# Ledger of designs, part 29: VH-VL binders against NFX1-type zinc finger-containing protein 1 homolog (znfx-1)

Target 1, 210 residues: NFX1-type zinc finger-containing protein 1 homolog (znfx-1), of Caenorhabditis elegans (e9p860r1531to1740)
Amino acid sequence: RQQHRMNLTISDKIVKLSFYDNVTDAENVGLYPDVQGMATNLFFWSHTSMEESPDEVSWLNKHEISMTVALVKHLLKQNYTTNDIVVLATYSAQKNLMYREYANVFGSTPDSNVIPVETVDSFQGKERKIVIVSLVRSHRGGRENTGIGFLAVANRICVALTRAQHGMYIIGNGAYIMNNSELWNKIVNNLRRSNLIEYNLPLKCVAHGN
Short names: E, the ipSAE of ESMFold2; O, the ipSAE of OpenDDE; V2, 0.75 times the mean of E and O plus 0.25 times the DockQ between their complexes.

## First folded at step 22 (VH-VL; framework fv_mogamulizumab)

Design z6 (from y5 with heavy chain T50V; at its last look DockQ between E and O 0.77; V2 from the best seeds 0.00; counts 0 for: pae O 3.1 > 2)
Fold by ESMFold2, look of step 22:
Structure z6 (fold): chain C 210 residues (1-210), chain A 119 residues (1-119), chain B 112 residues (1-112)
Amino acid sequence: as target 1 above (210 residues)
Amino acid sequence: EVQLVESGGDLVQPGRSLRLSCAASGFTFSDYYMHWVRQAPGKGLEWVAVISYSGKRTYYPDSVKGRFTISRDNAKNSLYLQMNSLRVEDTALYYCARDEGYSYGFDYWGQGTLVTVSS
Amino acid sequence: DVLMTQSPLSLPVTPGEPASISCRSSQSLLHSNGYRYLEWYLQKPGQSPQLLIYKVSYRFSGVPDRFSGSGSGTDFTLKISRVEAEDVGVYYCMQGTHYPYTFGQGTKVEIK
């Protein structure tokens, strides 16, 4: 079938290789502009920072919040607006912490929306030009709790990774998630083969090294 | 480097209690699930207990459930097995084992501590 | 509980020749994340067990490449392509997908 939403890189490197064997791209998606200020339109920004869970039920990752805020600030400097960007969080605790960090960084209350933050389920059927996905879980799993929760389920992974039109940036521990989900193993390996996963996020508009 | 050293094994009468200890070093103990595995003399391996990285989740087979309690003290890098109401069939060499944190599998084992339960 | 059944229970071997050990589970070992947590351990004489294979077919770090694991459904196999003298000991399969975790009975590998 033919898809009409996603930039060619996302379709080629995620959807066609990991989910759908016979998807083709509509002409309109080939006309999408590159994401301003980014070296690529698809990237897995990897890290090894530990998540937190005082109760081993609710999970959050403060380092991923910092990474997300930094990327959002960069994109706003590229003249993107709140209508262009969404952050998808895999846990409600992460979503709630993000809103508190928005207040600290941008001077807003928890209910103020500089950039929308949604769970994957609440964003089903929606799309944005730029999507940032925060995976949260990074360590401290056991076999009974592999630390990625609903992201082991193919349907929900597919929903999360097909929301972006122009660009998608995934924030997570690549080594951890590939070893705790066979589907994510395929996705991470495909991104590695394409040089689309690394600890350093490649930007276009910075004169030095980042 | 990674070391696990069990202690506390003894000869005891049926119905009595023992506490086993496992001292861990060479790794960040609080990042790992830890296990006890036992081996009766001349017999195979039997999994006995697991504890999550913070100690909040534990699991046991029916053979020891209600009698054994696994616990940990992350500040002391120590794993424990409290063994109550001991039976002759609990006689075994008791190993402490680490579960590898990314791919899983018992990648490091201690040398074991022997528990003998007899009249 | 998942019953793990190994065969043979005793395996005399000739150095330089291949060897194979079977392990059957009473239930599927497929986890919801797509992996199967089937492991192989070797206990050499007088030693603690050591991990050889995890997730059916992945060789643990430092394990020689003559060891390989495979499986489909509930049937799993450890192969040694060319047995060496240091490979003697008792081999155990273990499932770690379902609590309680369970070992097979062991397969004693010894030189003919």
Scores: ipSAE 0.529, ipTM 0.805, lowest interface PAE 2.1, mean pLDDT 86
Fold by OpenDDE, look of step 22:
Structure z6 (fold): chain C 210 residues (1-210), chain A 119 residues (1-119), chain B 112 residues (1-112)
Amino acid sequence: as target 1 above (210 residues)
Amino acid sequence: EVQLVESGGDLVQPGRSLRLSCAASGFTFSDYYMHWVRQAPGKGLEWVAVISYSGKRTYYPDSVKGRFTISRDNAKNSLYLQMNSLRVEDTALYYCARDEGYSYGFDYWGQGTLVTVSS
Amino acid sequence: DVLMTQSPLSLPVTPGEPASISCRSSQSLLHSNGYRYLEWYLQKPGQSPQLLIYKVSYRFSGVPDRFSGSGSGTDFTLKISRVEAEDVGVYYCMQGTHYPYTFGQGTKVEIK
């Protein structure tokens, strides 16, 4: 079986180790360009800010929204467009608040610079060059509600982390989720071993190449 | 320092009502699920109720469902257990316990308050 | 309801010797997140219960390394490698995966 979607880093550090152990990489994915403005084509931008829930069913994380907006702004400066980038939110409340924040940051008028925000489920079967995944869950949740909710469902996690082509950037509380899911424990530890998870997002200066 | 202090235990007759309180301090109360657990004299532990962060979700075992109501006031860092239609078998030491969430179990317990139901 | 069955119910031990307590669940405790929420609590005489082990095998903060938890399927075990006098009390297993949460009967550990 060959995958024709994800860059080699995503394939090696996440997919082959956590989802599919019998997958090989097609030739085309080896030819992908680096994401401009980013130090790596895969990174987990971690934080420790807590999430909120209006109904304890859907969840949102305001800090992650701020992080996402900052990253989106950075990527837009690199001349990426709405056709290149998508934000995947694990919860509908996060998606909705994200769009409200867009209005606050970019203005209330329609702007071509506003990149799409979709729930993970709505993006099934789709792909995009750059994917930002907002995990949302950080500290809250009862055992009856899987604590990390959506993040506890292996198939949905697989969908969320297999949509990116050239680059994927995960925003979430890595320290928390790795202790509340065996799957995430494996993923986060793999990323740690490769220095692909930090509280600071490493960027690349286009002018200087570093 | 995390502290949980139960109060409200009393001697009551069957059919009566009683309200227990648990005062929490030393942590952000609203960040934790809270539980009531009881222990009849000389017996084991029995889970009684849980309440979510905001109080929107509660769960009970069949033994107390319909009679007991768990609630909380996050502004007052307080947990409550309204017990109605009390029975002799409800006689127990009632503990409030903090649920850390998905990582740990009940990591902090109060000293308990004694409820005695007797005719 | 998930039935939790402990054995033995009484366990006399000699200081310095190992001890083992079994806990069986009537159904799987596997949560959707991949963990099993099986906890062990110790209630020392005249005290409130205290957490020892969570998620089958993780020691809570401050718990000595002589305590260990293990298990697979529906069978779980708490082991004390070298029993000390301070380990006297009643040990309870609890499943926190399914509502209602349920405790085992308790195992009374005493010094011979």
Scores: ipSAE 0.083, ipTM 0.680, lowest interface PAE 3.1, mean pLDDT 92
ESMFold2 (binder alone), look of step 22: mean pLDDT 94; pTM 0.959

Design z7 (from y8 with heavy chain T50V, light chain H31Y F60D; at its last look DockQ between E and O 0.33; V2 from the best seeds 0.00; counts 0 for: pae E 4.4 > 2, grease 19.2 > 18.9)
Fold by ESMFold2, look of step 22:
Structure z7 (fold): chain C 210 residues (1-210), chain A 119 residues (1-119), chain B 112 residues (1-112)
Amino acid sequence: as target 1 above (210 residues)
Amino acid sequence: EVQLVESGGDLVQPGRSLRLSCAASGFTFSDYDMHWVRQAPGKGLEWVAVIWYSGKRTYYPDSVKGRFTISRDNAKNSLYLQMNSLRVEDTALYYCARDEGYSYGFDYWGQGTLVTVSS
Amino acid sequence: DVLMTQSPLSLPVTPGEPASISCRSSQSLLYSNGYRYLEWYLQKPGQSPQLLIYKVSYRDSGVPDRFSGSGSGTDFTLKISRVEAEDVGVYYCMQGTHYPYTFGQGTKVEIK
C-alpha cells in the first residue's frame, strides 16, 4: 500500500496512474534530492532511429547507445559514481554492445569502473539512485515486424520502471512503443500530458549553484 | 509528399515471367515494410506479399508462394515483385502499399500496374 | 487462413442517412500486444484503396468523424453516421493479425 523507494514524480506519473491503485508515498521519498544536472527527475528521451538485427533474434539500437553514453558522461560530470547509476537494456545484445562502447570511451577493462549495464530481468529486486532504461526496439512497418510479443510485458515493464530511487530516464522510440503496447500507450500519453517526453533532453546548468 | 509508382505490368502468356517495380519517394523507405496487393478485374482485393523494412523476411499466401518473390533495394527506394510461372488467375491490377508501423495500416498505395495473363 | 466475411455485399444508401457494414472473422484478431489488426478501406470508383480505420476503431488522418469502427473478438462494424455522396465505393475489411493477411469480399455502397 505504501511505497518507500521512488521519488514523488516517478510514483505519481508511472506507478499510481499506470500500475497500482491506492498507493501512497512514505515521507522519506519526499526528501530525495533532485538529480543534479537534469531539469526533471523523470524523462522519456525520445527518438525515431531504427533498430538493427544481424540475425532477427538479437536486437540492438546504436543510436540509443550513443544517447545512453552521452547521458552517463553528463551524470558522471555531476559527481555521480558508478555505484549511483545503472543502465537497463531490454536485450542482451544491447547490453553487450554498451559494454564495448564503455571500454572505448572510458578507457576501462571490462568489469572495472564501468556503469553497470544489466537486462531488465537480471535487475529484478535491485534498485539504484538513477536508472537509465534503453528500450531498443524502434520500427515502422508491418505487424509481424514488431517481434515476438509481450506475454509477460506488464510484469517486465513494471520491474523496469520501479527500480529508480531519485531519477529515471527512459530512452526509446515513443511512437513505436506506444503503438505496440496498450500499456505503453497509457504510460507515454501520461508522460506527454506532463511534458516528460521529448526529442531534446532538458538539462540544468549548475555552474554557479553547486 | 509520399508517392508510390508501380511499373512493369504487361500482357504475357501463361508460364512466362514478369518483374514489377515500385518507386518510392517522400519518406524514409528503409523504415517501412512494403506489400503487394492485387485486384482481379471486377473482383476484390487480395494480399500478395510483404517484405520487412530490412529485407530479411518475406511472407506470401499459398496462391503465389514459390512462384513470386518480393524484394527491395533500400538504397534505390525501390520495391520489386518477380512473378514466375504466371497463370491466368494472376491477371490483376497490382498495387504496392506502405505499411505504416505506428498504425499498422496500408496508409499509402500506388496507382497499380496491370498484369494480363492470357494465351 | 482467416476468412473475412462482409455483409451486406451491396448497400444502396440515401445521402443523410446512416449506414452500417459488418465484418466477421473466422478467428480472433487479438494480437499478443493487446491490439486487434482489423482495418477498413474504401475504394472509390476508379481510385486506389484508401485507409479509413485501423486497429478496429482508430481513424486515419483526414477521415471524417462520421466514420466509426467497433468490434472485438470476431465481429466488427463500420458505421457511417450520415452518408455523403462522396462516400460511394467499395468498402473492404482486412485482418493483419495472422499471415496470410486477408480481405473481406467488399461491400459496394451506392446512391439509391
Scores: ipSAE 0.181, ipTM 0.667, lowest interface PAE 4.4, mean pLDDT 84
Fold by OpenDDE, look of step 22:
Structure z7 (fold): chain C 210 residues (1-210), chain A 119 residues (1-119), chain B 112 residues (1-112)
Amino acid sequence: as target 1 above (210 residues)
Amino acid sequence: EVQLVESGGDLVQPGRSLRLSCAASGFTFSDYDMHWVRQAPGKGLEWVAVIWYSGKRTYYPDSVKGRFTISRDNAKNSLYLQMNSLRVEDTALYYCARDEGYSYGFDYWGQGTLVTVSS
Amino acid sequence: DVLMTQSPLSLPVTPGEPASISCRSSQSLLYSNGYRYLEWYLQKPGQSPQLLIYKVSYRDSGVPDRFSGSGSGTDFTLKISRVEAEDVGVYYCMQGTHYPYTFGQGTKVEIK
């Protein structure tokens, strides 16, 4: 069984470890270019800001939205387009607020320069060169809370983390989710061992190549 | 550095009131649930109260319910425990403790403030 | 209220030897999210309690790997693979699943 979608780093560090242990990489994925402006083609950009819920069903994380917007801006400066990048939100409330923030940051001028934001479920069966995944769920007070919700569903996590081709960037509270899911514990610890998770996002200067 | 500093402990007679304070620093206070836990001299630990990070919810054991009130001022990074109708059995060292909520338990504790109720 | 019963209440240990403390709850600690909020705390002499284990088996930051927590049903165990002098103190289990939160009686670990 071969995969023809994901770069080798995603395949080795996440997929083979956590989802498919009998998958090999097709030749085409080995020929993928590096993501311009990024130090790596896979990275977990972690934070500790809490999420909010308007209805205790859907959730949003304003800090993650700010992080996402910053990353989107950076990638746009590298001449990536709306055909190259997609943001995957784990919750609909996050998606909706993201679009509102786009309007605030990029102005009212319409959709042509706006990077698409999709829910994980709506992007099933689809793929894109660069995928930004916003996990939303983070530390929250009260042990009576509902937990990590969407992040506890293995198949949905698999969908979210297997849509990227050239590069994938996960935004979330790694420290929190790794202690609330066996699957995430495995993923985050593996990324830690490879220095692919930090509170700061490593970028690469295109002008200097470092 | 995370710090929790309790104050307000005193010697009082039964039936009196006392207000404890806990000053928090070194972390985003408003992100954490806060607890009071007490320890009578030479005895074990007893949970006294919790207040959620938002202040929206509080819980007490029957031993203090109706007499004690936990509150917080997130703007001042402060936790309080109003103790009314004090009893001799309320004599204890009172700790404030930080709770990372959903996952992590009481990961930081203060040094405690001593409350003595005696006739 | 959930009763937490620890055993033994006193545990003299020779340095380098393993130690085991049991904690039993009077009812299930399973929360709706699938986790059990069982924690272990250590109170060293003259100090405030400190967290060792949360959610039955997760070590808090900075806790040595000689400490381990396990359990199923209503039976929980804290193990120290090799007791050191600095491990002396009173160990408490606590359930944080049901209000009110309740502690065990405490287990006093001391060096023989």
Scores: ipSAE 0.037, ipTM 0.626, lowest interface PAE 4.1, mean pLDDT 91
ESMFold2 (binder alone), look of step 22: mean pLDDT 94; pTM 0.960

Design z8 (from y5 with heavy chain Y104W; at its last look DockQ between E and O 0.55; V2 from the best seeds 0.00; counts 0 for: pae O 4.4 > 2)
Fold by ESMFold2, look of step 22:
Structure z8 (fold): chain C 210 residues (1-210), chain A 119 residues (1-119), chain B 112 residues (1-112)
Amino acid sequence: as target 1 above (210 residues)
Amino acid sequence: EVQLVESGGDLVQPGRSLRLSCAASGFTFSDYYMHWVRQAPGKGLEWVATISYSGKRTYYPDSVKGRFTISRDNAKNSLYLQMNSLRVEDTALYYCARDEGYSWGFDYWGQGTLVTVSS
Amino acid sequence: DVLMTQSPLSLPVTPGEPASISCRSSQSLLHSNGYRYLEWYLQKPGQSPQLLIYKVSYRFSGVPDRFSGSGSGTDFTLKISRVEAEDVGVYYCMQGTHYPYTFGQGTKVEIK
């Protein structure tokens, strides 16, 4: 198949190597600009902070909210707008908590700096220049199926990881997801080989500039 | 260094109760699933209970379900096993074990505490 | 419940020679996440069990290269390429895919 949406790096490192070995790119995707203020256009920003589950059906990750807000603030300072960026959460409870935290960061009244937060399902068929994906799930112990199945289903993984045009930033516990999904093991190993996963997010900045 | 130290094993009569404790140190206890595994004298290993990192989910085999209760106090770095209606076949060395949870299995075990159930 | 059956149950060995232990499960150990949670433990005399192999074939940290695990379907194998005197003890396979978690009966490895 031929895809017309994704930056060549995302297509090469995620889609072609992990999901579709024989996918080709349309010419227009080769002309997408680099994401301003970022060292790469694709990155897995890893952490080991634990999830919370108030009812064992809903899952939250407050640390990932902090990481997301920090990245959104950085991108807005790079002259991106609310129409350029979307945050995808894998659980509705995470989406709802992110909106409450946005009120704390951006004030009580809406302004032009409110970034959309969607679930993967509600964003199906849509796209944005920059996509931030919050994976949420992060724990140790046990092997029971507690809902990672959403992240293990190839179709839903493909949807979540193919929404971005210019750049995609995944926030998650790399050790958890690679050890709890063989498909994610392949993805994370591809990213490691390319130096696209780490605990510190590589930015572009002028150390002495204002 | 990771340490797990069991206590509370004793000689008791059938029908009685015991509470086992496991003191954990050298790691962030609240991040980990924990287990109890037992070994009857001269016999193999038998998994007895599992508890999630938050304490909200617990699992047991049929041999102990309804009689044993696993619990934890994350503020005290302590794991517990309440054992009610003890039977002779519950006689075993009881190990506390940590489940690394990513892919490492039961990566640390205590020395065990001996429970003997006899008349 | 998943029955784990080990063979042999007793394995006399000569140092320097290879050794092999089999483990068969009564059900598939394939988890919905794509992994198989089949583990191998060694219990040396008078000691607590120690993890050797997890997820069929991954060596736990600090486990010597002479230990390897393999398997497909319901049949799994632990191999020791060159047995050393310190390898004596009881070896257990264990499945962690399905509750209740279950161990094999154990294989006692001892010097001939």
Scores: ipSAE 0.395, ipTM 0.752, lowest interface PAE 3.0, mean pLDDT 84
Fold by OpenDDE, look of step 22:
Structure z8 (fold): chain C 210 residues (1-210), chain A 119 residues (1-119), chain B 112 residues (1-112)
Amino acid sequence: as target 1 above (210 residues)
Amino acid sequence: EVQLVESGGDLVQPGRSLRLSCAASGFTFSDYYMHWVRQAPGKGLEWVATISYSGKRTYYPDSVKGRFTISRDNAKNSLYLQMNSLRVEDTALYYCARDEGYSWGFDYWGQGTLVTVSS
Amino acid sequence: DVLMTQSPLSLPVTPGEPASISCRSSQSLLHSNGYRYLEWYLQKPGQSPQLLIYKVSYRFSGVPDRFSGSGSGTDFTLKISRVEAEDVGVYYCMQGTHYPYTFGQGTKVEIK
C-alpha cells in the first residue's frame, strides 16, 4: 500500500502511527517543496480558548478563527493562492463564521481573494497543497457527545488529517483533545515528541532563510 | 473556592409541587454541565437530571421524566429543579453537582436540601 | 438502563490492610471517544459524596495514591492499598457513559 498525497512528515508523524501502519510513501511525495514562510510542513498550533455553540450541535471557536485568519494572511504574503490553500472546519458553524470574519478582515470584496473554507465531510476525496484544520472543540461538551463531538469519530479525523500535500497546520486545543480521545492522545503525544505542537506558531523568514 | 448551596427543600403532601435552587460560586457557572442527584434516607444515590451549560439540553431518568424540570439561570449562577406531582418515593436529600468539563465526573457537590413527601 | 452491581455490599477492613471493591456493568461502558466513563465516589458519614476515580483509573485531584481504579470489559475494581480510618464510608461506582446515569448499590466500608 502506497500513498501519493502527503509529505513525509505527515505520513510518518500522523498517518503511519495513527491510521495506517502498512503504508509506504511514493517517490513523488519525497520531492515536495517546503511550505514557504513556515518553519515546518506539519504543525499543531495549540490554544486553550473555549468554543461556543448556537444549538449545542454545531460549534464554533472565535479564537481559532482569529488564528486561522492570521495564518491565511501570512501564507498569502508568500504568494500562495486560493488554489493552494483550504481551511477545513470540523463544524459548519465554524465555517460560516469564518466567512463572515473574512468579510470583516479582507473587506466586502466577494470570494476573489479569500481562502476557501470547507467542512471536513465536504472535502472527502479531495486534496490541496496546504490544509489548515480548525478543530474548534475546547473545554466544552457533555458526556453524550464525548465533549469533543466530531473529533471523536476516527474516520472523520482520518479524512481531516489526510487531505494535505505539502503542508498541514492543525489549530486546536491539543491539551484538551488529547485527554478526551485515545486517538488524539496518540497523535498529540507523537507531535510533542517531535516538537511539532506549541502555543506559538513557528514561522520562517523567506528573506533571511531562518 | 467552588461552592454549591442547595435550598428549597420542604415537607409537602403527595401531588404538590416544589422548586429547588442551587447557588453556585467560585467558578464560571456557564462553562459547566450541572446535575441533580438524590439520596433517599438510608439508601443509595440516584441520578435525577442533567442540564447542559446553555440549558438547551436536558436529560432525565424515567422515574422523574414528565414531572421534574431542570433549568438554569447563568446570569444568576443558579440551578433549579422544578418538581411537580411529587410522590412519597421522591423523598430524598437532593444534591446539585458540577460536571467536570475536562474528564467528566461530578467533581463538586453541595450539601443537599431535604425534600420530604408525606401524607 | 445499565445495571451497576457492586460487591461486596459490606466490607469490614483492618487499618493498614488492603481492600478491594468490585463493580460490574450489565453492558459495555465504552464511549465513542475510546474511554469508559466509570467513576468511583466516596460518601463519608454525614458528608456529601466526593469524587475519587474517573474514567476507570484516573485519580481525582487530592485523592491519595493508595486509591486505584482498574477494569476491563464490564468488570471494574477500586482498590485501597492501605486502608486508613478516614477511608470509612460508602463507596459508589457510577457509569456516566449512557443515559440514564446509574449508580451501584454502594459498598459500606467499616473498620473492624
Scores: ipSAE 0.031, ipTM 0.629, lowest interface PAE 4.4, mean pLDDT 91
ESMFold2 (binder alone), look of step 22: mean pLDDT 94; pTM 0.954

